# Designs tried in a protein design chat: VH-VL binders against Exosome complex component CSL4 homolog (exos-1). Part 1

No score or structure here was measured in a lab: all are predicted.

Target 1, 208 residues: Exosome complex component CSL4 homolog (exos-1), of Caenorhabditis elegans (q9xxd2)
Amino acid sequence: MLAETLVAPGDKVLDAIGEYRMGKGLYEANRRIFASVAGFVNVYGFRDKSDNLVQVIEVRRSEDQLDNELLPFHGAIVTAKVMAVGLRFAKCDIISIGDKVYKKRFSALLPKKKLRPLEPELSEPFKNFVRPNDYILAKVCEDAEIKDKFVLSIAEDELGVVLCRGRFGEPMQKVDWNTVVSTRTGKTEPRKMAKVPQKCTLPTQSVA
Unless a header shows other numbers, all headers, positions and changes below count from the first letter of the chain; antibody chains aren't numbered by Kabat.
F, E and O are the ipSAE of ESMFold2-Fast, ESMFold2 and OpenDDE, as the mean of both directions, binder to target and target to binder. V2 is 0.75 times the mean of E and O plus 0.25 times the DockQ between their complexes.
Where letters were taken out, [cut] stands.
The coordinates of atoms that the task and the answers printed are left out; those that the model quotes come from them. Centres of patches stay.

## First folded at step 1 (VH-VL)

Design c10 (framework fv_cosibelimab)
Fold by ESMFold2-Fast, scan of step 1:
Order: sequence, then structure tokens, then C-alpha cells
Structure c10 (fold): chain C 208 residues (1-208), chain A 124 residues (1-124), chain B 112 residues (1-112)
Amino acid sequence: as target 1 above (208 residues)
Amino acid sequence: EVQLVQSGAEVKKPGSSVKVSCKASGGTFSSYAISWVRQAPGQGLEWMGVIIPIFGTANYAQKFQGRVTITADESTSTAYMELSSLRSEDTAVYYCATDHPYYYDTSGSLFDYWGQGTLVTVSS
Amino acid sequence: NFMLTQPHSVSESPGKTVTISCTRSSGSIASNYVQWYQQRPGSAPTTVIYEDDQRPSGVPDRFSGSIDSSSNSASLTISGLKTEDEADYYCQSYDSSTPYVVFGGGTKLTVL
């Protein structure tokens, strides 16, 4: 998977930058994104001064991993991997908080009722929102029924899937807020996609 | 790619129990569920139940509830299906299969990879 | 809570096209994905179609799946029949209301 993928300088990370802002450890050549350092790929989000959610892709060195000095907390925006989808909740592993990647993954639950705002009983299936192995941008929240695990929500418009793969491991490309398309088959699949900010100012990029 | 290797054939007496193993290799064991499906001679496929290690839970077909127990040992990447109070009609080939991805709300089960099967014969 | 009904057997000559139906007894066939498995004598089943109409890597494009909501059925279509296609074929779906995996009764395909 991308967020757990070890790369060496010159390895291709993405076939196209898409909607990501380029973070550290990457460079662009022929509109493709490559690693400029050895490490692992990470995707994270943060809210800028105007409350716009910015999605960043980067390569982190192993020595830069956070050793649990900043635990996930209520209201924090985290990147998580969907591990499994059940009837009432999905199990996720929290991978990073902001630009800080954890060495130890934290278990979290994504309740079906936290897929949309104020929806007490969601009739749509989980697969229309998230699927196993998707990487999501989510908010840590509280739930009265869940006391010994972190609880995630993707109900806000800016939250949702940031990276997903198709059946054959191919990258999926965002079409709109609820649709992705296979780069291999051209078939569409539903997903609740994290929103890209209206402002598209990119940070300074390393170039080949 | 995931590969499933099952234990060898068994001959059991009526009233006894049998425990069949299914060892997974390739991929992360906890990232998928393991279902058990049996097939009596000349008959179709019959689902028995599933173990979902990541949720810490198992679910069984009502017909087998009380007689079947499905467990998993993540340290050895092995799932087990134990069937008790064996009868002659339990004679069948027993298969394990990966139940992946974990869709439990609409598309629940997709059996991507199957074990080779274990013949269990129940005879006096 | 529902049954999937398949014909017991179908037969066709090499090079021709055959279609195997899978009819859901209650609830919409479209409400849950349908998979199709091929089982040759003495072998474990293998997936030929998943999620209604998707083909796994290594399965020839002669195999295709479809859903017909008007007849509440899924279909497996095999074109350009070859002798090695002779096998039992099973459809399978999922009842999310009773967390239960449902298999069709199976169809024996003979290629003569």
C-alpha cells in the first residue's frame, strides 16, 4: 500500500500528481511523481489558516517517524487505513496525524453513522463510502457506545478517501466527491472522496 | 497472492469430532477473513461459517451452530474448523477460502483463494 | 433468507456460446454482488467472475457476467466454448440481513 511503501530515490510514487500538494522527499518529472530520498510514502491532511483542508503526499525517512509523543486526540485530523468493513463499523489503523507518521499504528473504529452528517441510520452500504485498504482523512471524535478505542468520522465534506486502489492494485483517479475511476479498466466505483481546497497553490517542488 | 494449504484427509467414527486446519501464506493474515465451505459427494457447495480475525469474531450458518467452531491463530497464520457430533452425512470435502475484501453490509463475501480441500469420511 | 436457482445442466458444442442463469428467490438480485466459481472434477473451485461482471487476472475474456433486474437473475456467459470449460459452475451472493453466504445449486456444463 502507498502509505506503508518503502521507496528509494528515483522510485515512482504516483503516475500523476492529481489533487495532492507535493510535500518533502518528492520531485516531479514528466508530470509523474518520484521519490528524492529513501523512506516510506505518507499522505496527510491539515487545515490551513482559512480552514481549508490541504492534502499532502510526501516521503518520510524511517528516523523521522513519531514515537507516540503526540497521541490522537478529539478533533484531530488523521490519516487512517481502512482494514475491514463490518455491518455497523469499519476497523481502521491510524497512520499519521498531520505531517507526523506514527511508528505504532493505533486501532480505531469508523461507525456507519459517522459516514454522513447527522445520519442516525444510513441506508447506503459502506462500500459506497470506503472499502478495505482505502486511505482516508478522518476526524477523531467521541462516541457514547465506544469507550476503549479511537473513533473516526468522515461526515464533514472535506473528509474521506485520499487514496485507493482498484481490484488489480491500480491507482484510482477522483472524478468527483463520490466517484473514482480505474486507471486500468475505466470503470467507476463509488467512494466518499476527501475534498480538494479551491486554492491550488503548490509548495516549492524539487525537480529532476 | 494468498495460498491456503489444508491438513490431510481424515476418517472418523460417528459421534466423534474432527478439526481441519488451513494455513495461509502470502499477504497479511489479519487483513482477510477465512470461510469454510463443504461439499458432500456429488452435491453442491454449502457455507459453514467464517472467522474474521481483525474483528475478533466468527459467524456460523444456523444449520451448524452448536456443532461447528471456527478459530484462528494469527501467530501461525492458521485457521481451524472443528465439527463435533459427526454423522455419516458429514462425509464431505471441506474447503477453506479467503473471504476478501471484508464487505459485510452488501457484498459480504468474495472467495478469492481456496484451499485444496480436506476429505473427511465418517464411517463406522 | 433467499435461494439462488441455477439450471442443473447445460450443454453446447465447442466454439459456441452458453449462458447460465442464477435467479434470486426474494429481494433484488442487484442488492448484493454476485460471484461465479468454476469447479473442474477433483479440484477446488476457482473464481471466474466477481462483483457481477468483473474478471480476475488470468481468466479469458470469453467469460462475462451480467445482471438482469427484470428477471431478478444474474448470468454467466461463456463464448468460444472449449473442452476445458467443462465443469460445474456455481453462483454465489450474500444476504447482509442475516450475514449468510448463499450458493446456487450448481450447473454442470458439458461441451460436446
Scores: ipSAE 0.006, ipTM 0.476, lowest interface PAE 11.1, mean pLDDT 80

Design c11 (framework fv_cosibelimab)
Fold by ESMFold2-Fast, scan of step 1:
Structure c11 (fold): chain C 208 residues (1-208), chain A 122 residues (1-122), chain B 112 residues (1-112)
Amino acid sequence: as target 1 above (208 residues)
Amino acid sequence: EVQLVQSGAEVKKPGSSVKVSCKASGGTFSSYGISWVRQAPGQGLEWMGVIIPIFGTANYAQKFQGRVTITADESTSTAYMELSSLRSEDTAVYYCARGGRYFDWLSPFDYWGQGTLVTVSS
Amino acid sequence: NFMLTQPHSVSESPGKTVTISCTRSSGNIASNYVQWYQQRPGSAPTTVIYEDNQRPSGVPDRFSGSIDSSSNSASLTISGLKTEDEADYYCQSYDSSTPYVVFGGGTKLTVL
């Protein structure tokens, strides 16, 4: 079964759990995975302590879907938090669209190839662009290889980091398109900063 | 430690079908893309299609659409490629190759099967 | 869809450096990752470079990959050539707008 498929209790979701971790709304019988509640199949991921991408499969209740009628859509500009950085992808949580802050966060991937319109610096590490706990303005896009998860891009000049913190939790100040400076130490760090940021929907209290 | 083992060589008549197997061992099966790539004698590599077993999704190259079917049996960790309406031009070594995990399913290929020679001859 | 064009053959002496190009016919070469595979006679291919410039464990640092957007090409460079490097080399990319894998035509490397 694909993600965002409507299921009822007893419907088979997977023939085997494989490398998924079981989330809510599922049960196992004869090594097959079934829905225990009515709702939509959802898949999200995170990097574990060994930097392995862990995919969780779950069933979200129908009531949860009704509360989030305006799902992120292709072309939408969203605010997201970078959760973890891997080799090919960073895991992000989408927290808002425009002025609307979601009650639940939607898992998304930020591919390394969507950090810039052209990737002449593909060998540069993610940390030169985004780091865990950064907040970004990103565009929801489609990727033919990724069908069951939101995909983000910060490649356009207007997109990128809008808020980040230094080693001591201090706010960083934007210097230019690729540089921030610690308000505590005066030391600089690289980031891909949003050059002409759209109206920021970032909930300030979630960071302060 | 991960290994892909393919079924043995086949000799088939024109117009028939062939089904080649690829058994994965030493690692996980369901969450990786398994592609099929062929190579005619003295020629280059040609991609035929891919399956992600856990999603039940297969995608095919346009040239083979309608003639190729890629399936997987998660209980035996085995992928299959069936090619129908065989012609002499289908004589080739057929490889299975493991793509990435989940959303990296298309490539890069990190493990390859040993290859299966399929000869189409009257 | 696009084609990846490689030279049919290249040759060089042991100890020298060789570069094999892979040119994309349409669209930007940098828009998708490029891999490089080595195939010795009678064997299945093995990966020598993935994601433009990354080396799998066990591949010596004499092998390197690069992207040149001005020529719309990827390159595989092998320094300190050894006779064991003699093989066919294939570049490979994909089109993210249509989920399709594209291989270059292959380059036969002769070390003599």
Scores: ipSAE 0.000, ipTM 0.406, lowest interface PAE 20.7, mean pLDDT 79

Design c12 (framework fv_cosibelimab)
Fold by ESMFold2-Fast, scan of step 1:
Structure c12 (fold): chain C 208 residues (1-208), chain A 122 residues (1-122), chain B 112 residues (1-112)
Amino acid sequence: as target 1 above (208 residues)
Amino acid sequence: EVQLVQSGAEVKKPGSSVKVSCKASGGTFSSYAISWVRQAPGQGLEWMGVIIPMFGTANYAQKFQGRVTITADESTSTAYMELSSLRSEDTAVYYCAREADSSWYEGAFDIWGQGTLVTVSS
Amino acid sequence: NFMLTQPHSVSESPGKTVTISCTRSSGSIASNYVQWYQQRPGSAPTTVIYEDNQRPSGVPDRFSGSIDSSSNSASLTISGLKTEDEADYYCQSYDSSNHYWVFGGGTKLTVL
């Protein structure tokens, strides 16, 4: 189950472990992640003091949500859901900033030119990078051509898709930086996957 | 089955403006880009611009910058193309076309309106 | 900006095969998808090929598309020509630098 998905204790959240750091409201059994509390699934990232992007998965209760008084800001790493993909922009809803989940989502644009670093002409279609309903880690940035809207970038290696589903609602598993595979059909699909530190450890759920 | 239905033919004088409508039926309007294309008598297809209703963003061909405005009303599932400072050379059939979302075609024009003839004469 | 160049007209007999070219003036033809549209007199265009070589539902398999990077061109090939194939054909590709759609000048196909 993915972000904004309501779960109850004992519900399966993910079939795969290892690349995500476990946050609140989860427990591991037989290399699968389950909800330990009622709430919704969230994935977020933050840069540690060594500038490494750490990816965390958690189950969040509604009372833990952040009021929309703290706006996304330039340089922030946010979790967003891809809502629709157009020719020049994907429309996304910002779900969280770091470990803080918003009560109401902020609309944002992901320009095609911000899918890769400094590429003067990007000819590949959006579907090779992100698709509707994908969850992404993205950096909030500014764009001279876009006013009065939040702008996202996934151009850095550590940014990109963190969770996505296949045609039957099954979780997709990362194969490499640009490929996911259906856990149900075995078919592959292209995605720009966020790079995860290879030496990621699974921390014990925080009680604080 | 999605259809695009355009407003009827218009006759305009030089220097005036024209506003053509394009109403989507039978499908999702907001998540698709709607392009406008014109065709002067005996001439080829000429792209004018595009709007993505849910993003509120429009982009225009260089030739039409400053004269064309493309808007959308999501509540009525209708896109509009307004062309100002009309000249006789603006006489053309104006088409709206839906660009398939990038999960399928990456903007291939999969559905076209029936066209609206705009005649500019004194 | 770039231009897409098509022959003004092509002609062929029923049952034969015809190929219509679409050449990009600058930048690689393979850099962006190429679509092909068919327009009969008095009608709006309809898509016969999208994403270089894909056919929409309802388009006969007699229609095919291809890309030739060596000539910097795309081609629409129609085999087993029928009289109902008489139409104007337009190629289209995307200028990703300016975010513009570009149409070819169009090719009038006559089936005689």
Scores: ipSAE 0.005, ipTM 0.447, lowest interface PAE 12.3, mean pLDDT 80

Design c13 (framework fv_cosibelimab)
Fold by ESMFold2-Fast, scan of step 1:
Structure c13 (fold): chain C 208 residues (1-208), chain A 125 residues (1-125), chain B 112 residues (1-112)
Amino acid sequence: as target 1 above (208 residues)
Amino acid sequence: EVQLVQSGAEVKKPGSSVKVSCKASGGSFSSYAISWVRQAPGQGLEWMGVIIPIFGRANYAQKFQGRVTITADESTSTAYMELSSLRSEDTAVYYCARDKTYYYGSGLYKYFDYWGQGTLVTVSS
Amino acid sequence: NFMLTQPHSVSESPGKTVTISCTRSSGSIASNYVQWYQQRPGSAPTTVIYEDNQRPSGVPDRFSGSIDSSSNSASLTISGLKTEDEADYYCQSYDSSTPYVVFGGGTKLTVL
């Protein structure tokens, strides 16, 4: 299932085990991940003991949302939803910071120049990196030209798209760093996918 | 380099409150959390709670919930631990320690890189 | 909640190597970082190992840390023991289910 999707206990969240680390509100059965509680699907990143950025999927209840007005800060890894794609930037809404989900969404910009580290005048279209309704793992950064808004970057290899859907609302599956495939049609689409650590094992316990 | 300097020893009566200070110098006070740890005579280390100054957020150990308050004043780079309703078993050396985390609220890399010298609080009538 | 269990005391002669264990009662020892603190008599604790096996500036390379998942334990190893190593040693980890710090009970190291 997609991030922010409302689920009930017993709903299937993931079919491809090992892509994410299992967080709270989930259980595993027959190599599939199911919701154990009613809530919404959330994805976030955390640094493991080896300093790898690990993607965690969880089901979170509405009452677990962060009520305080705590601002995203420079260097923080956040989960954001791509709302719209423009010529020079995409508009995103910040959903969570680490394992803490915001009750209020924060508006942010993802500049085209922060899609890759070595391309200040990126000629490729935005749609080859992110598209509306994609969920991304991104780093909050500063931009000298943007002073009154949160700015995001996905330029680092471990950042990028973590969940996205096809034209029929079906989950897309990662093929490699720049390609996803429709679980319904088998057709591929370009995306800048967040890098998953090579040595992933099935979750043995919840991340909390 | 970073130093944590605590206020001096105190003798308090049962039922009163004590407020211990911890002044940080060097480094960025607002970028790190400050934890409070106590040690009763001849006993081990016991964690009391932590504050993240930039967020004004404190978390406390269950045992101290409701009678400990940890605060910070960023303008003076000083953290405070106030313990109320003092009992004789609260007699201990109280330490502050700088507590580093990589992400807000995650606690994944929580460790103490610098410790204060300690403050002896004696509760006697 | 989990507990970290250390031996109450350990003794060894100068120049020898000593190892202090820290065993986690539930959940994997490897799930969170382990730190080690040294407390000499009359002094505040100081960090000798952080993040399982890292040494702060100024801590001699005689001090090392390790994790053993098979025994669900962390270990502090001190080689070339010196009299100034006499101290209480505390392991510490983090409980991710409740945002709080867990300390081991402490180990008194005697060098004689």
Scores: ipSAE 0.000, ipTM 0.418, lowest interface PAE 15.9, mean pLDDT 77

Design c2 (framework fv_cosibelimab)
Fold by ESMFold2-Fast, scan of step 1:
Structure c2 (fold): chain C 208 residues (1-208), chain A 121 residues (1-121), chain B 112 residues (1-112)
Amino acid sequence: as target 1 above (208 residues)
Amino acid sequence: EVQLVQSGAEVKKPGSSVKVSCKASGGTFSSYAISWVRQAPGQGLEWMGVIIPIFGTANYAQKFQGRVTITADESTSTAYMELSSLRSEDTAVYYCAREGYDFWEDYFDYWGQGTLVTVSS
Amino acid sequence: NFMLTQPHSVSESPGKTVTISCTRSSGSIASNYVQWYQQRPGSAPTTVIYEDNQRPSGVPDRFSGSIDSSSNSASLTISGLKTEDEADYYCQSYDSSTPYVVFGGGTKLTVL
C-alpha cells in the first residue's frame, strides 16, 4: 500500500513482511500484514539498539498527526513522497520524521547530485533512482546553492526508496540495492533502494 | 538469442490433468514473467495466467482459477502449466510467452512454439 | 472488466495500405499500453508493435501503431502490403485494477 492511503481494520497492507519491522496499528496473519485500526499507512526509519536504520511500517490514526509545530532539522531521517522529477532536482513532500507524522506536508528538494555519494554530475536519469509517487527515506541536509528550502539526500546506503508501485499500480518488491521487481509482471525497474541491515545472530554458548 | 522451448503434443482423456513445460534459454529467466496463453482451434488468444519466478508468485485468469497451477524451477529455467479436470473444450494449442525485453517494455517479446493438447474419449 | 473489439476480417490488394482497429469498451484506451501480434497460419504469434507505436528489431517500418483517444481505439496500419503479411492480428492491453491480460478477438487479414 502507499503511505497516506486510508485503510480500515482488516485491510491488507502488505503481502509479505520481508523488509519491514511491524509498528503500531498492524497485525500479522499467515505471513501477511493487516490493519488493526482505521488510518493511513506510514513507513519510517527507526534506529535499533545496534544503531542500524530499520524500516518500520505502521498504520496511524488520523488524530495522531502532529499540529505542524515540529520542523524537520539538519541530520534528521524523514519519510518523503516524490512529487515530481526535474532535470536537476526532484520535488518532494516530507510526510514524517521518525515515528511522528506531520499534519502539514513540508516541501523539500532532492538534488540529482545527492542521489549518490561523491558523484557531482550523474549521466543516469532520475528514473534510475526515484520516480514520482515513490516513498523514500532521506536525510535532511544543507546545500550551499539552495536557500529557504529543505534539502534531502539519499546518497547513504541506508537511504532511498522504501515503497513504490509499478506501471499497473502493483506493489514492487526489492531485489537488491538498485533493483525492484513487479509482483505482477516480474519485470525489473531500477531504483535506489534503502538498505536493510543484516540481522544479528545470537552468540553460541557452551557450558563447561 | 532468447528462446522458449515447450514440451511435445499430448492426448488426454476427459477428467485427467496435463502438465506442459516451457524451458527458457539465453537471456535472463528470473527477472521476467512467463505467461500462459491458449488458443482453441479456429479461436482467438486467451490468457490463462502468469508466474513471476523471482518472487515465486502466480496470478490466474478468473475463468481458470481452481483448475490451473503455474510453477517455475529457476535452477532449470523452466516454467510449467498444469491444467486439471480436462474437458473436450480444453483442446487447444498452449503457448508460453515472456513479458518484457528489458524493464521498460510491457509486452510479450518471445513466444514458445506451442503445445497441442487434445482432450478426447 | 473490459473488452477489446477488432473487425473479424479485412482485405486489401498487394501494395495498398490497410488499417485494423482495436476499440476498448470501458475505460480509456490510453490508460494502458497497446501491443499488436501477428500470427501466420500454423505459427506462434510474434510482436509487430509494442507500447502503442514501437517496433521490435526486425519489423519493417511499413508497420505502425497509433492511439486515438476520441474514438477510444488503437490502430495497426500496414502500408505497402505484401502477400506474407496475410495473417491474424491481435491487439492486447492490460487491466490495471485486475491482474490479467486482455486480448482483442483478432482480425484475419487477407491479401488478394
Scores: ipSAE 0.005, ipTM 0.444, lowest interface PAE 14.7, mean pLDDT 80

Design c3 (framework fv_cosibelimab)
Fold by ESMFold2-Fast, scan of step 1:
Structure c3 (fold): chain C 208 residues (1-208), chain A 122 residues (1-122), chain B 112 residues (1-112)
Amino acid sequence: as target 1 above (208 residues)
Amino acid sequence: EVQLVQSGAEVKKPGSSVKVSCKASGGTFSDYAISWVRQAPGQGLEWMGVIIPIFDTANYAQKFQGRVTITADESTSTAYMELSSLRSEDTAVYYCARDLEYYGSSYPFDYWGQGTLVTVSS
Amino acid sequence: NFMLTQPHSVSESPGKTVTISCTRSSGNIASNYVQWYQQRPGSAPTTVIYEDNQRPSGVPDRFSGSIDSSSNSASLTISGLKTEDEADYYCQSYDSSTPYVVFGGGTKLTVL
């Protein structure tokens, strides 16, 4: 299931939690994840106590939506949907800021120069990073040329695609940081996938 | 291949307004900005302003602020430049040009329209 | 905003080399890319140099661009002059602090 999918209590959301952390409105039974409330599926980024960006999946009821009182601000981590990909910019809709889901979507731009850190000229095409209908975790930035529109960046390792579909609408499975595979055709496609922090990196070391 | 095709020549009276169109074909209209540049007879190139369709914003040269309005219609891939309160010194060829540099692009004005002659009767 | 200043005219014989300067009035010339356009009589401008020194496909290698920070100027150099090079040449840059396109005043190149 993808973000903004309407569900009823008892509907299956995921076959396994995978790299997500379980948020509200979900329960686990027989290692599968189900909705406990009626609402829509949402994915957002959450900064833990160690400042790790963790991907959280949840089911939101409509009455829990933010009234657009908190605008996206510089440095905020947002969830956005890629609407269209051009040569120099992708058009995106901002869906949520942290764990707060907006009632009204905000238009935003994802410049090609903000797909990688500090690369003045990026020769790779947009489709190697994001494609239309992808859901991304992105950071709100400022840009000297764009003063009256929201600008997004996915340059940091923890940012990028969190959910995407293949040509036939099938779910894509993450292979690594830059590759997904179609669950229908078995063919791979490039994407810049948002990195999930490791819970334990060394023997006897724990991450909070 | 990208082409910019402009509307035909116009003859206008002083004090009136003119609206010139620029239709883009080839490529995605929203991927680039459209600038308007004019050239009076025997004179140099003068930048008037730019419309960036995906930003839904326009910026204008100070000299034309308050007299020029640049708009775009993404559904028809057409940009427009409207100049009001016309004077004889507004007689010029008006060009539209694709402007990737305003986007922070590495490219110049890479495609130009053929130009539209606007004559303001003396 | 800054201004870009070019000589009004330059003249040279066929086969020789000519250089057209473009001087920035304030701020560093290297702060923003410089483009060069050629305009033949009755035609729209066409790009001969972009990003300071790059040539579009189809532009002969006789055309070259350079930046000189010591004089705060960009230069267009045309070697092996041909009669068909006779045209007006314009430099252009971008002021990123205000989103304005700046053109030089133009240089008329006469061959012969």
Scores: ipSAE 0.006, ipTM 0.471, lowest interface PAE 9.9, mean pLDDT 81

Design c4 (framework fv_cosibelimab)
Fold by ESMFold2-Fast, scan of step 1:
Structure c4 (fold): chain C 208 residues (1-208), chain A 122 residues (1-122), chain B 112 residues (1-112)
Amino acid sequence: as target 1 above (208 residues)
Amino acid sequence: EVQLVQSGAEVKKPGSSVKVSCKASGGTFSSYAISWVRQAPGQGLEWMGVIIPIFGTANYAQKFQGRVTITADESTSTAYMELSSLRSEDTAVYYCARGEDYDILTGYFDYWGQGTLVTVSS
Amino acid sequence: NFMLTQPHSVSESPGKTVTISCTRSSGSIASNYVQWYQQRPGSAPTTVIYEDDQRPSGVPDRFSGSIDSSSNSASLTISGLKTEDEADYYCQSYDSDTYGVVFGGGTKLTVL
């Protein structure tokens, strides 16, 4: 099971902990992560006491989605789902900001020029960075070309893909910062994976 | 499971316009790319343009820029291609084709419509 | 703005192996994925190879795709050739500079 997938207690969420910190609604057995409550899987970025951006995976109940008081703001780190990839932009839905999950999704654009630092016109295709249905950690920024719409960037090392599926809906496993492998076909695919600092990587167990 | 069904054959006079439809069933319509590709009798495949309905904008091959308009109606899961100022050389079978992964960048067309013959004659 | 060049026709006897080439005129063939489509008379094209070397479900493993950067070409190889393989074959890639799809001119495969 992966992000936005409805889960029941005992359902497997991840085959390996990896770089995630374990949030609420989950438990660990034999290094695998399982749901302890019914709900949906969510991943978000959390800044620890040392200001490191840590990826937290959790299961949220429907009632946990009741608040929408904090809108996305410039500079914020959000979790977004890639909806469609086009020629110059990817269309995304903002899912959450930190541990606050939005009841109503916000539309956003991820420009090709915001995929890597230095902002040159990129010759490398979108497919090497993000693909439809990927879940990303992204920074909200303002862009004059896309006035009145949220604009996202994944250019910084700590930003990028946090969860993704292969062509058949199978879970993908991170190989390195730029590569994932299909659990079904064994074929590798490029992605810009979000980097987590080593000092904050080890998972913290919590039980509902 | 996924099907693209196109409108029927048309006969048009030079200088007129034609609008061909492509209705998608099965799967998600809005987030997939729909391209239009034509083929004149005995000739090869020629790409005309693409729309990704969720973006609301289309991109066209330079050759057809100014003559072709591609639109989509998400409520009916239907894409349209309108070609204006028709000439005899526009006589062709017109295909719609779905782009995998919402992204024309891969160029992979996973499903094709059956084709619509447009004949331009005086 | 590049062209993809295919031979106009190829022929081979049943049971043999045939290879159809697709050469990119400028820029690296490896810069963008290559697909291959099969089209029989009176029918819409169907995909036999996508993303250089992948087969859709239902396509026999007799069909394979490859990329050769040294000749700047993609190839479609059909082994164990059958009469039902007789068709037109088109290679296709994407041009990042023009934001457009590029098709090869097509190759008529005759199985005699």
Scores: ipSAE 0.006, ipTM 0.469, lowest interface PAE 9.9, mean pLDDT 81

Design c5 (framework fv_cosibelimab)
Fold by ESMFold2-Fast, scan of step 1:
Structure c5 (fold): chain C 208 residues (1-208), chain A 123 residues (1-123), chain B 112 residues (1-112)
Amino acid sequence: as target 1 above (208 residues)
Amino acid sequence: EVQLVQSGAEVKKPGSSVKVSCKASGGTFSSYAISWVRQAPGQGLEWMGVIIPIFGTANYAQKFQGRVTITADESTSTAYMELSSLRSEDTAVYYCARVSYYRGSGYWYFDLWGQGTLVTVSS
Amino acid sequence: NFMLTQPHSVSESPGKTVTISCTRSSGNIASNYVQWYQQRPGSAPTTVIYEDNQRPSGVPDRFSGSIDSSSNSASLTISGLKTEDEADYYCQSYDSSTPYVVFGGGTKLTVL
């Protein structure tokens, strides 16, 4: 059960918290993370005063969604869901900006050239970076070839996949910056994983 | 129509702190960033920092790091800039300015300015 | 970290054209948008150009902006110069990876 999946108290959210800061609406039991309230799972990130990207997982009640129209803006860190992967672009839906979850999804494109910092040609297939139904932290950016659409980048170290599922719907656990492991099968899959700041090594801390 | 309305002029002693407010009158600023810019008498514009209220994040110019704190209260559509350990060289007009992103290819520019708040630091 | 350098002052006669430059010390000037602000004595700054060359509603078309990557500079050009154009002018840009804002030192325009 990942972002936008409805959960009830006692539902399992993750098999381990990993490098995420545990936010509201969650509790830990038997080293697994469960929902303490009814709502949906949300993952968000923001840059703190020292420019460190803070990554938080929480369960949010549906009535906490934005009432006002809020547009993604250049430089913003957003959470998006990968909807489909094409040859040159992945299609994504922007779900939230910072700790604010949108009522309506905004369509965005993730160009292949914005998966890694400037390369002459990226020969690696999209599936080594992101796959359909992955949730990513991404930066809203501009692109010279795309004028009238939201464009996302995950090229920076702190950006990338934050939540993903294996082929059986099981949660995947981060191993390193480019690898996740199935909690069911033990098999690894490639992903470009968002880096959690070094200071997020604390045992457990509530988000203010 | 939105206007940025700042608090009134202040006279402070060296070593004290000052907190200037900037209220979005007639609207909200939750979808925008708010910057603070100061101008000492006869000098140029000096950027101090910015807050992005929806993220709760602020970014500061290195010169002011450790002395300035920028905060926002979205419920009242008010941003604040607090400057501590005041010195006589902090005497300046302090402006708040809205940073907007209205179009599909983004940029950061100040599309709306407050009227300015004169802060005088004298012994 | 980069600096934006403007001339301290420029002067020109009414009806003529004046150009104010804004030179970036490192990185390409075209990498980020440049804005221009006008400040008359006793007033808050007002935007005269945004996104390199766009004019806000109410700004006359005598004001124009341009970018020259070969000199690594932006320019504000005011044609048909009027006495009310006498003011301080500031260029401004930003770093695309953070909302880090850089102002030029300002140029005092005198209309003689």
Scores: ipSAE 0.000, ipTM 0.412, lowest interface PAE 18.2, mean pLDDT 78

